# Designs tried in a protein design chat: miniprotein binders against Hydroxyethylthiazole kinase (thiM). Part 7

Target 1, 273 residues: Hydroxyethylthiazole kinase (thiM), of Natranaerobius thermophilus (b2a1a8)
Amino acid sequence: MSTFNSNFKLGTYLTQVRQENPLVHAITNYVTMNDCANITLAAGASPAMCESRDEVSDFVPLAKALYINIGTINQEHKDSIYLAAEKASELEIPIVLDPVGAVAIKSRLDLVKDLLTNYNVSCIKGNNAEIKCLAGRKGHGKGMDSLDLGEDIQMVNSELSEKYNTMVLATGKTDLITKGNITVKVSNGTPLLGRITGSGCMLGILISAFIGASDNDWEAGIAATVSMGVVGEMAEESISSSTDLGSFRVKIFDHMAALTSKELQERGNVSEL

## First folded at step 21 (miniprotein)

Design ff8 (from ff1 with E8Q Q65K)
Fold by ESMFold2, fold request of step 22:
Structure ff8 (fold): chain B 273 residues (1-273), chain A 104 residues (1-104)
Amino acid sequence: as target 1 above (273 residues)
Amino acid sequence: SPELKKIQDELQEILLELTFLFHEIYQLQYELENGDPELKEKLRELRKRIIQLLRRLLEAKERLKEAKEGDPSVEKLKQEVEELKKEIDQLKKELDELKQEVES
């Protein structure tokens, strides 16, 4: 386990988002749509929810990143996802994929695998169960899911990263982000993020905004993950009780909007495995 | 340059307005999924217009990056900002009319 090289200028990626104001094309579920829009705006990027078959091919060329969350699927939605992914790959617009429901629903798992196989996906993010499921692992029946660094999930990440030529983020107590054989541990965050809906979707679109504003997807993806964790910590620090989950949600947006590149650099807790 | 900075700020304001309108119409489309087909089509046409306005906006932002104070293109950028603002105002009026139809 090596210590991450602190020469990495984490805060510059937030600066780039705010300078570039990237337009992020999102195909996502309606339930978390407003939270995703608001976190994107708070970061300094511009969200656009665009899932119609007659809109996506025209919209993708305008975007700096495409965020795909498969949490709501019908045939027209699937058609739109394929059209958008094809156009994004053609134009070298990064795709960030969120495999919501793929553990429980085989058609969603198949869709995720199709996208990873046929298109240039810049990042796939999921919890340990989703990531293990994509790798063909039976996550149940083995000991507890690892919330810490573990050889099991780190190796699974590397296998997926190499198989699909993509960056893999496994979210948990600490977040493991892997490209090829290199894994970075992000230790920022709070358990309260798991007690509200939408935090995963917010992270996914935030990664999309950071990657879309940068030429370095790897470092940008790490910076977005750190940013979400830091903002969660700041939100937790600014509420009176851990039962103030409504206030906690609101404080996430306030702190993302106020977050400075200096604060991000200073609070980031990142190490290389 | 103060002139170029002002144009930059105006383009950013336009981006924010278009973003909010695009999102608002998306929410209306969801709420009207099984509603009046004519109204649904009008909402689709408004979103298509917003996509075209976003395209023009982004092209203007790219031209601004290459502009220098005193360039002939600065006046063209100012004109484009004014045209975009006028089209947004018209789009808002049309959306307000559609929202009144929903209320009735």
Scores: ipSAE 0.705, ipTM 0.878, lowest interface PAE 1.3, mean pLDDT 87
Fold by ESMFold2, last read:
Structure ff8 (fold): chain B 273 residues (1-273), chain A 104 residues (1-104)
Amino acid sequence: as target 1 above (273 residues)
Amino acid sequence: SPELKKIQDELQEILLELTFLFHEIYQLQYELENGDPELKEKLRELRKRIIQLLRRLLEAKERLKEAKEGDPSVEKLKQEVEELKKEIDQLKKELDELKQEVES
């Protein structure tokens, strides 16, 4: 069976990031902020952490993409998110959402739903649990016999993508990226990415950088996801043991900076479902 | 072509420097969450100046896209690059002074 790789110009999107040097406006949690900044720089983009209420409306117009991660949100941060999202939508600047903590915290779930409802969100990225929670799969609302157990995340992705007119990335052992009813499987990556902190945040801002540098958010989002997976694989190949997690982290940044568009194209493992 | 590429490379370097300054000040603001209100306001003003410098930088990048070797606008771009560099040097000095106030 044929794959997207032969017809998909995956490597072109990395070239565009490095040529465009997009400024990415990030509102994110402090714990992973340096990792997010460094992976963005390594890819060839420019990160800017800006979440003050009196700064965000002035900063958004300068950016090519807005990345929102709600992992350690407070009320002032929440106000800034709404101001930034409103401005980004007015200016047609793409928004990428990372709904960290929405499974456990109702106010975060409400915030994510509000943003998806009121603004033009280009991509929402989460793990299977976060994506299912956002779709309302958490309990008696749908029943066990109807949807809960064994429900295909591909179908949940499609439901969310259609409802909110957004690209949905569900991260897992393999990554499923959906726009409308079309789903692509990205098989790149390594379990070691789950053994360090910040991998999800790094992926989210990387997607933002790729989308911000391109006029094709669908393919750009796939290319960013493949890039993170490929860099993880290359970092794993560069260490002596899977216990070398400190070295693994360092090698992620080294390999992202050194990654070529040819290597990305050749190593990418993408298939249509 | 080489002259325009040099300006392009310098604008990219300026973007990187402003990016690092903006990030460094953000980290200081986090460290001063319950600190001296006067220092917090000074850091806020530095970030506002960086936002204005970023606007000027991006405007210069747009002018460069339309510029041709030998145009009078090329000399204006070179002057803007030098002005931006001077502003960055001054920001770095002010930030260093504020960092000493934090560390006592």
Scores: ipSAE 0.711, ipTM 0.880, lowest interface PAE 1.4, mean pLDDT 87

